# VHH binders against F-box only protein 17 (Fbxo17): the designs that were tried, part 5

Target 1, 286 residues: F-box only protein 17 (Fbxo17), of Mus musculus (Mouse) (q9qzm8)
Amino acid sequence: MGARPSRRQMTEARRLALTKLPPELLVQVLSHVPPRALVTRCRPVCRAWRDLVDGPSIWLLQLARDRSAEGRALYALAQRCPADADADADADGNRHDEFPFCALARFCLRAPFGRNLIHNSCGEQGFRGWEVEHGGNGWAVEKNLTLVPGAPSQTCFVTSFEWCSKRQLVDLVKEGVWQELLDSGQIEICIADWWGARENCGCIYRLRVRLLDEYENEVVKFSASPNPVLQWTERSCRQVSHVFTNFGKGIRYVSFEQYGRDTRSWVGHYGALVTHSSVRVRIRLS

## First folded at step 12 (VHH)

Design u06 (from r04 with R108K)
Fold by ESMFold2, last read:
Structure u06 (fold): chain B 286 residues (1-286), chain A 121 residues (1-121)
Amino acid sequence: as target 1 above (286 residues)
Amino acid sequence: EVQLVESGGGVVQPGGSLRLSCAASGFTFDDYTLYWYRQAAGIERELIASINSGGSTNYIDSVKGRFTISRDNSENTMYLQMNSLRAEDTGLYYCAAEFTPEEWKGMKDYWGQGTLVTVSS
């Protein structure tokens, strides 16, 4: 009457039965597995499964399921993606292993579109992920006094009586936006920030966002330098936003650089505040 | 060496006028945002007027309509025309220039030593 197989045994039996499918059916089946499970659980099953996960077909099928205008535009670009990460194989040395997995797999794993590529955008993790330079009494993290729409946390970074600076460097290629996609001329990089001050305080706020090449040289810059606000009387923070488009080839990094101070030289944290900083990437529709 | 030097302060009657100047050496004002700050007795210095590189100006309410900030990039000098002076305008006046570095860090202001304005009968 036989013993019931364990859940582990039934999972392995299912995998073994699937290894006998014709390749075209196996590709269809595997295309429905979440990206992380494909690379951690399916890829080690056998050589045939590894070759499919390392190739483009599964990932193209996953991308094809988004039938929105944006998804269809991305799919058209994905079909032109090089099939092999070893495109530079003639360059003897270390370039063929820069990133694991093919470009489409990395895109699916990282899912860079539609999410904020800035980490710790509101200071909910202190200064983790930010490079900081403290002026006066330095940066502090405080709870928002007014609601900031859409913020994942109602906290902010506040500055002092001398310039406080902080920066986050976003590696778009590491986040899954492969270089050929960035170079396609069809990518927009959307940035935003929220800034303000305490009620009845003055502030100076500066934002500089730079698109950098692989050597971290500045290629494109956006700067916001609003007039000082000498007495903050507003019920909400102000938003700054910008869309980089038509920025040419060779862009790899976004340098998101924020600066603030007060206008009254008060000891403590009475300067500009910033929160809900964002970098997002999308396909331009034409 | 970068320097900002204020001049034009002095003693003046209420209702009187003064023109302050701020001359720069070691750099040019061309692309800088420039500031006047005022430090009254017992208070830390406070921004009272600003002018950006495009000529856009900003003032605190207590000086708006009475003070005028201006810049002459060809003479590398900034001015503050102060009219209808009041006793509360008494203080040490500093000019400042906002330095934005090529690197992401090192943001600072250059400061002058200040010029004293006393409004007294």
Scores: ipSAE 0.811, ipTM 0.937, lowest interface PAE 0.6, mean pLDDT 88
Fold by ESMFold2, last read:
Structure u06 (fold): chain B 286 residues (1-286), chain A 121 residues (1-121)
Amino acid sequence: as target 1 above (286 residues)
Amino acid sequence: EVQLVESGGGVVQPGGSLRLSCAASGFTFDDYTLYWYRQAAGIERELIASINSGGSTNYIDSVKGRFTISRDNSENTMYLQMNSLRAEDTGLYYCAAEFTPEEWKGMKDYWGQGTLVTVSS
């Protein structure tokens, strides 16, 4: 029936109790903490906790809990991941890298499997994340005339009477797919795009998706070059998709390059439209 | 450096035929998608026929069955065979080749200067 300790006293007692655990048990306890909280709340507690968060063991335990076929395949590869987060630090252990965590930590924090790695895929943020080259009256962003299935926003990029081009470069390593995982032969890179035109307009659409090495040299290419559509009469956009597999070692980037124009040379935005562009990564099980 | 030169235009009576040629220099047609565009008086230049590197063709409705696009990569030349010509086919005919550069930017078409076709009695 005594007085309760203050919130600050309770917080300090919890920190001290946890810091006295043997390292083996502390690793197991910390492995149940969500990745963001490990980085923002656990890492600053003391040097021992920082070293555990910056090392691989906590992250391996988190990956081990996914018992699906995909999770087991990933875990086997993760056990061979280099533990060189400390290689980014100087002799005194200071880190000067903006993302100074080990590769497994980056994977867990970024969670690159199961999400679209293309930013601003429908133009909902204007041209943010895209490098653009405007032809004619340039690219514009418009609301979709018809529903595009699964799109996070019902907006699209529309082209004009001269070629409009845009590109997004996805850094797979920065997104958490560490190089040894990419080199494993067990990764597939899935891309898709939706394209079309305004009703009764003509368009030319091109897609080029390239897998690039660390120097940004092309290693593998997929191109879609549909015949020009001289009058768009369809009730919905068309989807193009491709799966890169067996692409060998040394891949780091995906260059997602889109091109469009009209066929009638009309002033304004009557050319090909594109939306719901995607790059996704998954582990191949066979 | 890069040039496209059209030839074969002229004056033809309705119902007549004409064959346009487009010769390329400074590059080879081999992997290019090639186009014929038509510009009638008072109208913007419009795509009327295309042929890709694999030989697949596409035409606007008004020329289907009358016009045939073809390519001869060994002569670096594209053709448009125009049959059953109508007064409405009168216009300036341009060839174009779709250029996709190694970099992601710089996508463009190479254009010829056009050859005039007049369908008149």
Scores: ipSAE 0.789, ipTM 0.929, lowest interface PAE 0.7, mean pLDDT 87

## First folded at step 13 (VHH)

Design k02 (from u06 with T33A)
Fold by ESMFold2, look of step 14:
Structure k02 (fold): chain B 286 residues (1-286), chain A 121 residues (1-121)
Amino acid sequence: as target 1 above (286 residues)
Amino acid sequence: EVQLVESGGGVVQPGGSLRLSCAASGFTFDDYALYWYRQAAGIERELIASINSGGSTNYIDSVKGRFTISRDNSENTMYLQMNSLRAEDTGLYYCAAEFTPEEWKGMKDYWGQGTLVTVSS
């Protein structure tokens, strides 16, 4: 009996021992389990475990373990998170979304801090996730000729001789940034985009990023409207960026809207190039 | 109803000057990027000069130093001062205003009808 148990045997033995723990110790032990495993492996064990995973306590303990300045700031805000702030759950009990867990659980599962909330940011999946309006010969996707720093893929979207538009709507609450956290005055929303033109081509590029309330009404806007580029000879794209701060209460969505065309009406894809679009959320530290 | 009306085109000798105007109705220029395009016979219409809402200007190389785009927001009018005109400047000149819709879709330009400039002996 000196051999080390297999991964499966250790997991089963650990589960059997855990069913005998007092509830207060069980909460502490489960708080060390990764969020996905809590949902997929621990929640189905029994009603008591399900109630713990569906409640706030385990998730608060997980958040408390990040002792950095950022982690402590988040934990202070998480302690004030209402257990059932979702209006659907209070109104009639009907709720059918993909993540039926409390707000803190959603935050831990989605991990919205530290990742780009724009999906398919470089066109590596074609137009998936983007609403698109084609002008001229429309949008296309191409390989980057030069590296775009930090891009997850070296591909870009390219525009044509009439305005091409595309948009992605980020639901910050669905991504795990619960409404009280957004309303706290301690959240920054960081956006960026990379744009340019094909060598020896001109372009017009526009970016509009809007913070919207729950009714999708515009509350705050950032626009980048550079002068037309009449000839582009660089081998790299330019970056535009902005940080939204102090945007008040009631923000839920980020509408990330991009526009491009050429300056000479050439048939084909000779307009503005865009890639590595990003929306990131972080806590502002004092 | 949005409308752009160009005026000031005509026939001029090489080396001469001409001033084009573009008056807007149905909207105000104040926050719009504004453009002059030129179309020579048999060639696609091309952007030659732009002015943004803050007054920053840009020109293609062939007109830089000879043409000046300007705007008078109080008169809702844009201008193109054309000096040292050359035969290759002959063409239809269009003003345009960039329309960014409240919706994310529907991005377009408003266009005038064009005013003819002929540079000849």
Scores: ipSAE 0.700, ipTM 0.885, lowest interface PAE 0.8, mean pLDDT 86
Fold by OpenDDE, look of step 14:
Structure k02 (fold): chain B 286 residues (1-286), chain A 121 residues (1-121)
Amino acid sequence: as target 1 above (286 residues)
Amino acid sequence: EVQLVESGGGVVQPGGSLRLSCAASGFTFDDYALYWYRQAAGIERELIASINSGGSTNYIDSVKGRFTISRDNSENTMYLQMNSLRAEDTGLYYCAAEFTPEEWKGMKDYWGQGTLVTVSS
């Protein structure tokens, strides 16, 4: 009764068989492996595989498979992406890059296009991911009084009787949008926010979204200053949205800044509510 | 120093009119949203009228049609025309200017000292 080779031995034998493939063929084969599996399963196999995964070739092939107009546009830009992972070496040669992967690998892994780059946009995780300044009784997280369509969670942040502020700084490069892609002029940054008042108390709401360079200098900003919702007026949540286009070169961060207060100076959390904040990146078809 | 100074308050009979002024100094409020608040005795301060930098106005229902908020950027002064005054309009009236900081922190309002409006028969 011949001992069936263990699943581990079969996987090892298959791995060994693949290691005998010419690099060009191996790249083709590996390009069919999902991004996460490439990094978690293929990269650790051997040095040769690691080097292939760390290089742009596999990722370019993956990007080339998207034959949509957006995919073609992206692929064209990806072909121009410098292979040098070294672009984030500071002047002192310290690679702060937590990720040994090329920019294209990061892009494929993080899949930034269409993804909401705001973390904890509804407050389901409290204030995680937000920098917060508390006025009055401060920010709170509450359940939505009314259903917000498309919200990942039915929770919201609520302000108090004094100005409350919160910010999230989104690192676009960290989220997978490499610098040359940002600088291409073909990227749009779409921002949106939902806000409203309580039924029994009015509110003032402000949104400021700033695109920042690598030094956190403001390059361009969007500001929304809607009229206050006064007491006993419309209960509906309102949306603010903006699309940054042609924002030039050198953008690195999106500073998403929300402000709110009530109109009645009431103790507690009767100020503006905010929820379902979003920062999304897309490619513009020329 | 940023200052807001209210004026024009006083005693008026029901049905009467008053015009409040808020003069700003130490800053130009051209780009600022401006507000009138009032505080009746024993009640928290309430926003009653707003005017944004573009001149768009908003009012609470109780003062709609009776009160008019306006601004003169050339004089750095905001006004509240109050007509058909009622006893319920009695209170301390405050002007405020919304201050948006350069950094994301430090949002605040500048406040005046208030002007007293008394509507009494």
Scores: ipSAE 0.853, ipTM 0.955, lowest interface PAE 0.4, mean pLDDT 90

Design k05 (from u06 with D30S)
Fold by ESMFold2, look of step 13:
Structure k05 (fold): chain B 286 residues (1-286), chain A 121 residues (1-121)
Amino acid sequence: as target 1 above (286 residues)
Amino acid sequence: EVQLVESGGGVVQPGGSLRLSCAASGFTFSDYTLYWYRQAAGIERELIASINSGGSTNYIDSVKGRFTISRDNSENTMYLQMNSLRAEDTGLYYCAAEFTPEEWKGMKDYWGQGTLVTVSS
């Protein structure tokens, strides 16, 4: 009665106590753990914890805690996720899909609602994440001379005397908006861009945003082709925006494509300026 | 083969008029935004007028009220009517058509060869 457990014995006893909880109570306990910690720290504990983290129940409880109108609408859709979300596992129980976690786990980990799915939206990281085609003297990055409302950085991309093009492809499923949610008819995809001209030169600006299927074929397109700004612009930066809705089934990608040049053919970076590009996803409330 | 051919340039006195034409082939003319550019000696060429597929026009200040851009989609031809010509309007005039590719890259303009306008007294 005077023997004290070793450090190993105490750690083992505490681990065994947690693993002996009934599954329904363990789910409640684990549902309070942040998503990243669930996958990195809780999942490796034992097979029972791995099965819970890989299944939908913990994630449904986390989604249920958002009692806003948006959260309740999402929860209703999330409840329709099949109990056999791993039905495509082979005979040995191995998963062979593109995303090793269930759809609800991916949503909780990525948190796609309420954030901009375009990264490096203002050029604050140079051209990282953008596919670019340089015309003339090419794209450059500069500090904004005028405030762009809501921009995470006051920097912009600028174009030259020949067409400069750049593109970012957003994989909505990879960002956590699972395919059945996209196909539900209750999703809106909101895009925006800010553009302008250098005060001492004119510009031409074009935007094309395309919703693509899983094969990257165009299904829906929005284009903005404003009239050229010809010279001596005194106006502030301008916003273009669009909301895709009722786009049907099968959408997976957003291709965000920007184009610019000058109107005076001047060597250097005197073309259209673009910044604060965004792709956001929300659930329709009606 | 995409082709743009300007015509109608020549020598005129100040205050005179000219009508430039740009005949197009090899693309669906009605879908394109079209441009007139002007290049004076010692200056890079500059966009002076545009007309989009819907017929909306835009002009630099120095030509507003004097120049009129128009398009005839049935004849695949764009025009620039130039009235009240001035010495500073002298230059080589190019038509251009904006090509937007199906892929995200390859954005470019198609260009004509240019037609010379000389305004001299």
Scores: ipSAE 0.777, ipTM 0.926, lowest interface PAE 0.7, mean pLDDT 87
Fold by OpenDDE, look of step 13:
Parts: structure tokens; C-alpha cells; sequence
Structure k05 (fold): chain B 286 residues (1-286), chain A 121 residues (1-121)
């Protein structure tokens, strides 16, 4: 009765067999491994595998598999991506980059396209991820008064009787959109915000979204200044949206800035409600 | 320095009319959303009318059809024409300008000192 090699021995034998493959073939094989598994399981196997995972070749092959129009457009841009991960070294040499991966690897791992890049967009985690300035009694988090369709949580941020402000600074490169991709002219940045008022109290709501360069200088901005919602108006949630197109080169950050207050100077949290904020990146098909 | 100065308040009989003015200085008047607020005795200040930089206006229901907010950008002055005044319109009227800061912090309203409107028989 021949001892069935243990699952561990079979995995080790398979690993050994794969290590004997020419690098070109190994790249092909590894390209079929999901991004997270490449980093967590394949990269630690040996130096040779690490080097392959850290290089662009595997990731390019992964991107090439998307035969959609968007995938083809992305692949074309990816082929021009510089291999050197070091482009994000801050001038002070502090490699704060959590991941020693190439830009393509980061892209594949973070999958930024279509993902909402705003964190805690509904306030389900309090004010985590937001910079906040409190007016009056400050911001609060509450349950939505009405159902907001598509929201990941039915909570909202609520302002007070004085101007409340909050901002989230989205680092697009950190989210996986490499700089050359941003600079390609083929990227669109889609922003959206949901806002409303209480039935018994009006509000003023303002949205400002700024695209910033690496130095946090404003390059382009979108501002929404809707009319105040007055008392006893419809409880309907309102949406503001905008798409940044052709925003030029050098964009690094999205500053998503929300402002609100009430119209009646009431103590408490009777001001504008905001929720389900989103920043999404997509590739434009020429 | 940003300044807002209200004028035109006074005592009127019910059914009367007043025109309030708000003279602005110290900022680019044309770019700002402007507001009229009022504060009755013992009541919190309330927004009653707004006019944005594009000239779009909004009113609370109680003043609709009676009050008209307008602006003259050439004179840096906002107006509130008040017709068919009622006793409930009595209060201190304030003009405000919404200030949008360059940075994300510091959103505020600039306020005048107010002008008193008294509607009494």
C-alpha cells in the first residue's frame, strides 16, 4: 500500500517543479494567479518569484486578459508605464510606500477603477477618514431620514446651526492610479454626493471638489451651490454629480469638501445632511 | 475688511412697504451668495431670502409673493423689497454674505449689524 504523498509533499513537489520553469513560462503561469495570491503566496516562495512579482511582466499579462474596450485602452497605457516603482519616492527618500510593488502591481491589487475611493462615505464609522471642522454644535452622524438608494450604509452626516465643514483628501496614486495613467488624458474622475434637509428645518449645502497636484495646489475645481432647502420642503434626497474630464497633467489628489448649515439657527443638528459621497475613476474610451 | 451695512428699517403699518438695503464692501460682491435673515424677539435668526451669484432667488413660504430680494453688483448693494408687511414680519433684519475660503476650512457668513423693522398698527 504505497503511502500517498502528503498534501504538503505534493505542494512542495509542485512548487519545485514550477521553480524549474524558464522565467518566461513562469511569468505566464503566475499571470493566472489572482493579484492578492501573487503577493501573499507566490512572492514569498523564492527570490526568483519575488523578482517576477515585483516586475511589470506578470501584471501586464493580467491586464492583457481584459479584452473589453476599456481593458484594451488600459493595457495600451500600461505598456508605457515605467517599470521603476521608485517614482513615488518623496524627495526626502522616505519610501513610505507600503508596497514595494511596481505601479501596475499596485493598480491590479487596489483595483481603483469603478471603486468608490471615498472612505466612510456614509459615516457608519463616525468621522474616520474625514477631516472635520465643527460649527455650532458640530457634525453628527445619524440614520438617514429617507432611504438613499445604493448607499452602503443608511447613515448620514448632519450639520448644525453654523457652518460645518469636512474634507477627505483622496490620493489617487495611493489608490492605484499611477501618475502616467492620470496624465494620459484618458482618465475621468466622477464625483457624486447626496444631500438633503430635515422637513422641519431648512439647510444650506455646498460641495467643492478640487483636483490637486502633488504639492496640493489646486489645478481644477468643481463647486456646487444649490439654493437653500427651506423649511417644509420635500424630504427628497438630492444629488450633486460631476465628471472631471481632460483635467490636464499633474493631478495627484482629489479634495472632496462638504459644507452645510441650517437656516434657522437651531441648537443641535438641524443642518444639511450629506451621505453616500463618491469619487470614482474610469477610463474614457476614445 | 468685509463690511455689510443694512439700512431702510423703520416703523410701518400693516400692509405697508419697506425697502431694505445692504451695502457691501471689502470683497468681490458679484461672486457671493447673499442672504437676508431676520430675528424676531425671542426667536432664533431665520433665513428668509437668498440670491446667488447667478441671480437665482429663494424665499421662505411666509414671505413669498411679498418680498423680493435683488442685487446690484455695480453698486455692491443687495435689496429687500418688502410689501404687504405683517406684524409677524417685525424683527431685526440682517444681510449676510456667504464666504467660501480658499482652503477647505473657514466657511463662514459675514453679517451686518442689522436694521430694525417694526410693523405695528
Amino acid sequence: as target 1 above (286 residues)
Amino acid sequence: EVQLVESGGGVVQPGGSLRLSCAASGFTFSDYTLYWYRQAAGIERELIASINSGGSTNYIDSVKGRFTISRDNSENTMYLQMNSLRAEDTGLYYCAAEFTPEEWKGMKDYWGQGTLVTVSS
Scores: ipSAE 0.859, ipTM 0.959, lowest interface PAE 0.4, mean pLDDT 91
Fold by OpenDDE, fold request of step 14:
Structure k05 (fold): chain B 286 residues (1-286), chain A 121 residues (1-121)
Amino acid sequence: as target 1 above (286 residues)
Amino acid sequence: EVQLVESGGGVVQPGGSLRLSCAASGFTFSDYTLYWYRQAAGIERELIASINSGGSTNYIDSVKGRFTISRDNSENTMYLQMNSLRAEDTGLYYCAAEFTPEEWKGMKDYWGQGTLVTVSS
């Protein structure tokens, strides 16, 4: 009765067998492994596998498999992506120990296209991910008064009787959109925000979204300044949206800035409500 | 320094008219959204009219058709024409300018000292 090799021994034997493959074939095989599994399961196997996962070859093959028009456009740009992982060296030489993945690996792992890059967009986690300035009684998080379509949570941020401000700074490169891709002129940045007033109290709402360079200098901005919603206006959430196109080179950050207050100077949280904020990146087909 | 100075308040009979002025200085007037607020005795300050930099106006229902907000950018002055005044229009009227900071922090309103409007028989 031959002892069935333990599942561990079979996995080790299979791992050993795969380590004997020529690098070119190994790259082909590994390119079929999901991005997260490449990093968590394949990269730790041995130095040779690590080096392959850290290099661009596997990721290029993964990107090449998307034969959509968008995929082809992306692949064309990916082929021009510099191999130098060193672009994330801050001026002070501190290599942030983020995983030594090439830009393409980061892209594949983070999958930034179509993903909402705003964190905690509805306030379900309080103010996590937001920089906040409080006016009056400050910001609060509440349940939505009305259903906001498509929102991941039915919560909102609510302002007070003085101007409340909050911002989220989105690092596009950190989110997986490498700099050369941003600079390609083929990237669009889509922003949206939902806002409203209480029925019994009006509000003033403002949105400013700024695209910033690596030094956080403003390159281009969008501002929405709708008229105040006055008291006893219909309880409807309103949406503001904008698409940044052809925003030039050197963009690194999106500063998503929201402002609100009430119109009645009431103590408490009767000002503008904001929720379901989004920053999305897509590739434009030429 | 940013300054807003209201004028034109006074005592008027019901059905009468007043024109309030708000003279502004110390900022690029044409770029700002401007507001009229009022505060009745024992009540919190309320927004009654707004005019943005593009000239779009908004009014609370109680003053619609009676009050007109306007601006003269050449004179750095905002106006509130008040017609068919009612007793409930009595209060301290404030002009305000919405200040948008360069940074994301520091959003605020500049306020005048107010002008008193009294509607009494």
Scores: ipSAE 0.893, ipTM 0.973, lowest interface PAE 0.4, mean pLDDT 91
Fold by ESMFold2, fold request of step 14:
Structure k05 (fold): chain B 286 residues (1-286), chain A 121 residues (1-121)
Amino acid sequence: as target 1 above (286 residues)
Amino acid sequence: EVQLVESGGGVVQPGGSLRLSCAASGFTFSDYTLYWYRQAAGIERELIASINSGGSTNYIDSVKGRFTISRDNSENTMYLQMNSLRAEDTGLYYCAAEFTPEEWKGMKDYWGQGTLVTVSS
C-alpha cells in the first residue's frame, strides 16, 4: 500500500508544470485567473510569473474580455496607459500597497467602476471614515424613519441646533482610476446624497463636492443649497445628485462635504439628516 | 472683522408696520443666504424668513403674507418689512448670514446683536 501525494504536493506539482509554458501562452492562461488570485497565489511562484503579474499584458487581456460598449471604451484607454506608470506612488512618490502593481493591475484589483467609493455611507460604522465637526449637540447616528431605496444600511447621520459638518476624501488613483484615465476626457464622476428631517421638523442642508488636484487644491465644485425646509412633511428623503464631466486634467481627489442644522434651536438632534452618500465613477460613451 | 447690525425696531400698535434693516460690514452679501430669526420671551431663536443669493424666499406660516424679506446687495443690506403686526410678533429680531468656509470645516452663521420689536396697545 503506497503513499499518495498530499493535496499540497499536487498543488505544487501543478504550479511547476505551468512554469514550463512559453511566456506568450502562460500570459494567456494566467489572464483567466481572478485578479486577487493572480496577486496572492500566482505572483509568488517564480520570477517569470511575477514579471507577468507586474506587467500590463495580463491585465489588458482581462479588460479586453468585456466586449460591451463600456468595456471596449475602457480597453482603448487602457492600451494607452503608459508602461512606466507607478500605481504604488502618490504625488510625493510614497507607496501605499504591500505589493508593487502597475496601474492596470490596481484597476482590476480595486474594481472602482460600479461601486460606491464612499466608505460608511449611512453611518452604519458610526463616524468611521468621516472627518467631523460637531455643532450644538453634534452629529448622531439614528435608524431611518423611512426606507431609503438602495441604501446598504437603514441608518443616517442627524444634526443639531448649530452647524454640523463632515467630510470624506476619496483618492481616485488609490481606488484604481489611474491618472491618464482621469485625464482622458472619458470619465464621469457621479455623486449623490439623500437628505431630509424628522417629521414636522425644519432643517437646513448643504452639500459641497469638490474635485481636487494632487495638491488638494480645488479645481471643480458642485454645491447644493436648497432653501430651508421649515416643516418636513414628506414620506421620504430627497435625493441630490450631480455628474462631473469634462473636468480637464489633473484631478485626483473627490472631497465630499456635508452640512446640516435645525431651524428652531432645539437642544438635541432635530436638524437635517443625511444618508446613502455616494461617489461613483463610470466611462462616458461618446 | 465681520459685523451685522440690525436697526428699525421699536414700539408699535397692533396692525402697524415696521421695517427692519440689517447692515453688513467686513464681507459682501452677494453670494450668501441671509436669515431673520425671532426670539420671543421664553422661546429659543427660530428662523422666520430666509432669502438666498438668487432671491428665493421662505417664511414660517405665521408671518407669510405679512412679512417680506428682501436684500440690496449694492448697499450690503437686508430688510424685513413687517406689516399687520400682532402682539405675538413681539420679540428680539436677529439677522444672520450663512458663512460657507473655503475649508470643509468652520461652517457657521454670523449673527447680529438683535433689535427689539414690541407690539402693544
Scores: ipSAE 0.774, ipTM 0.924, lowest interface PAE 0.7, mean pLDDT 87

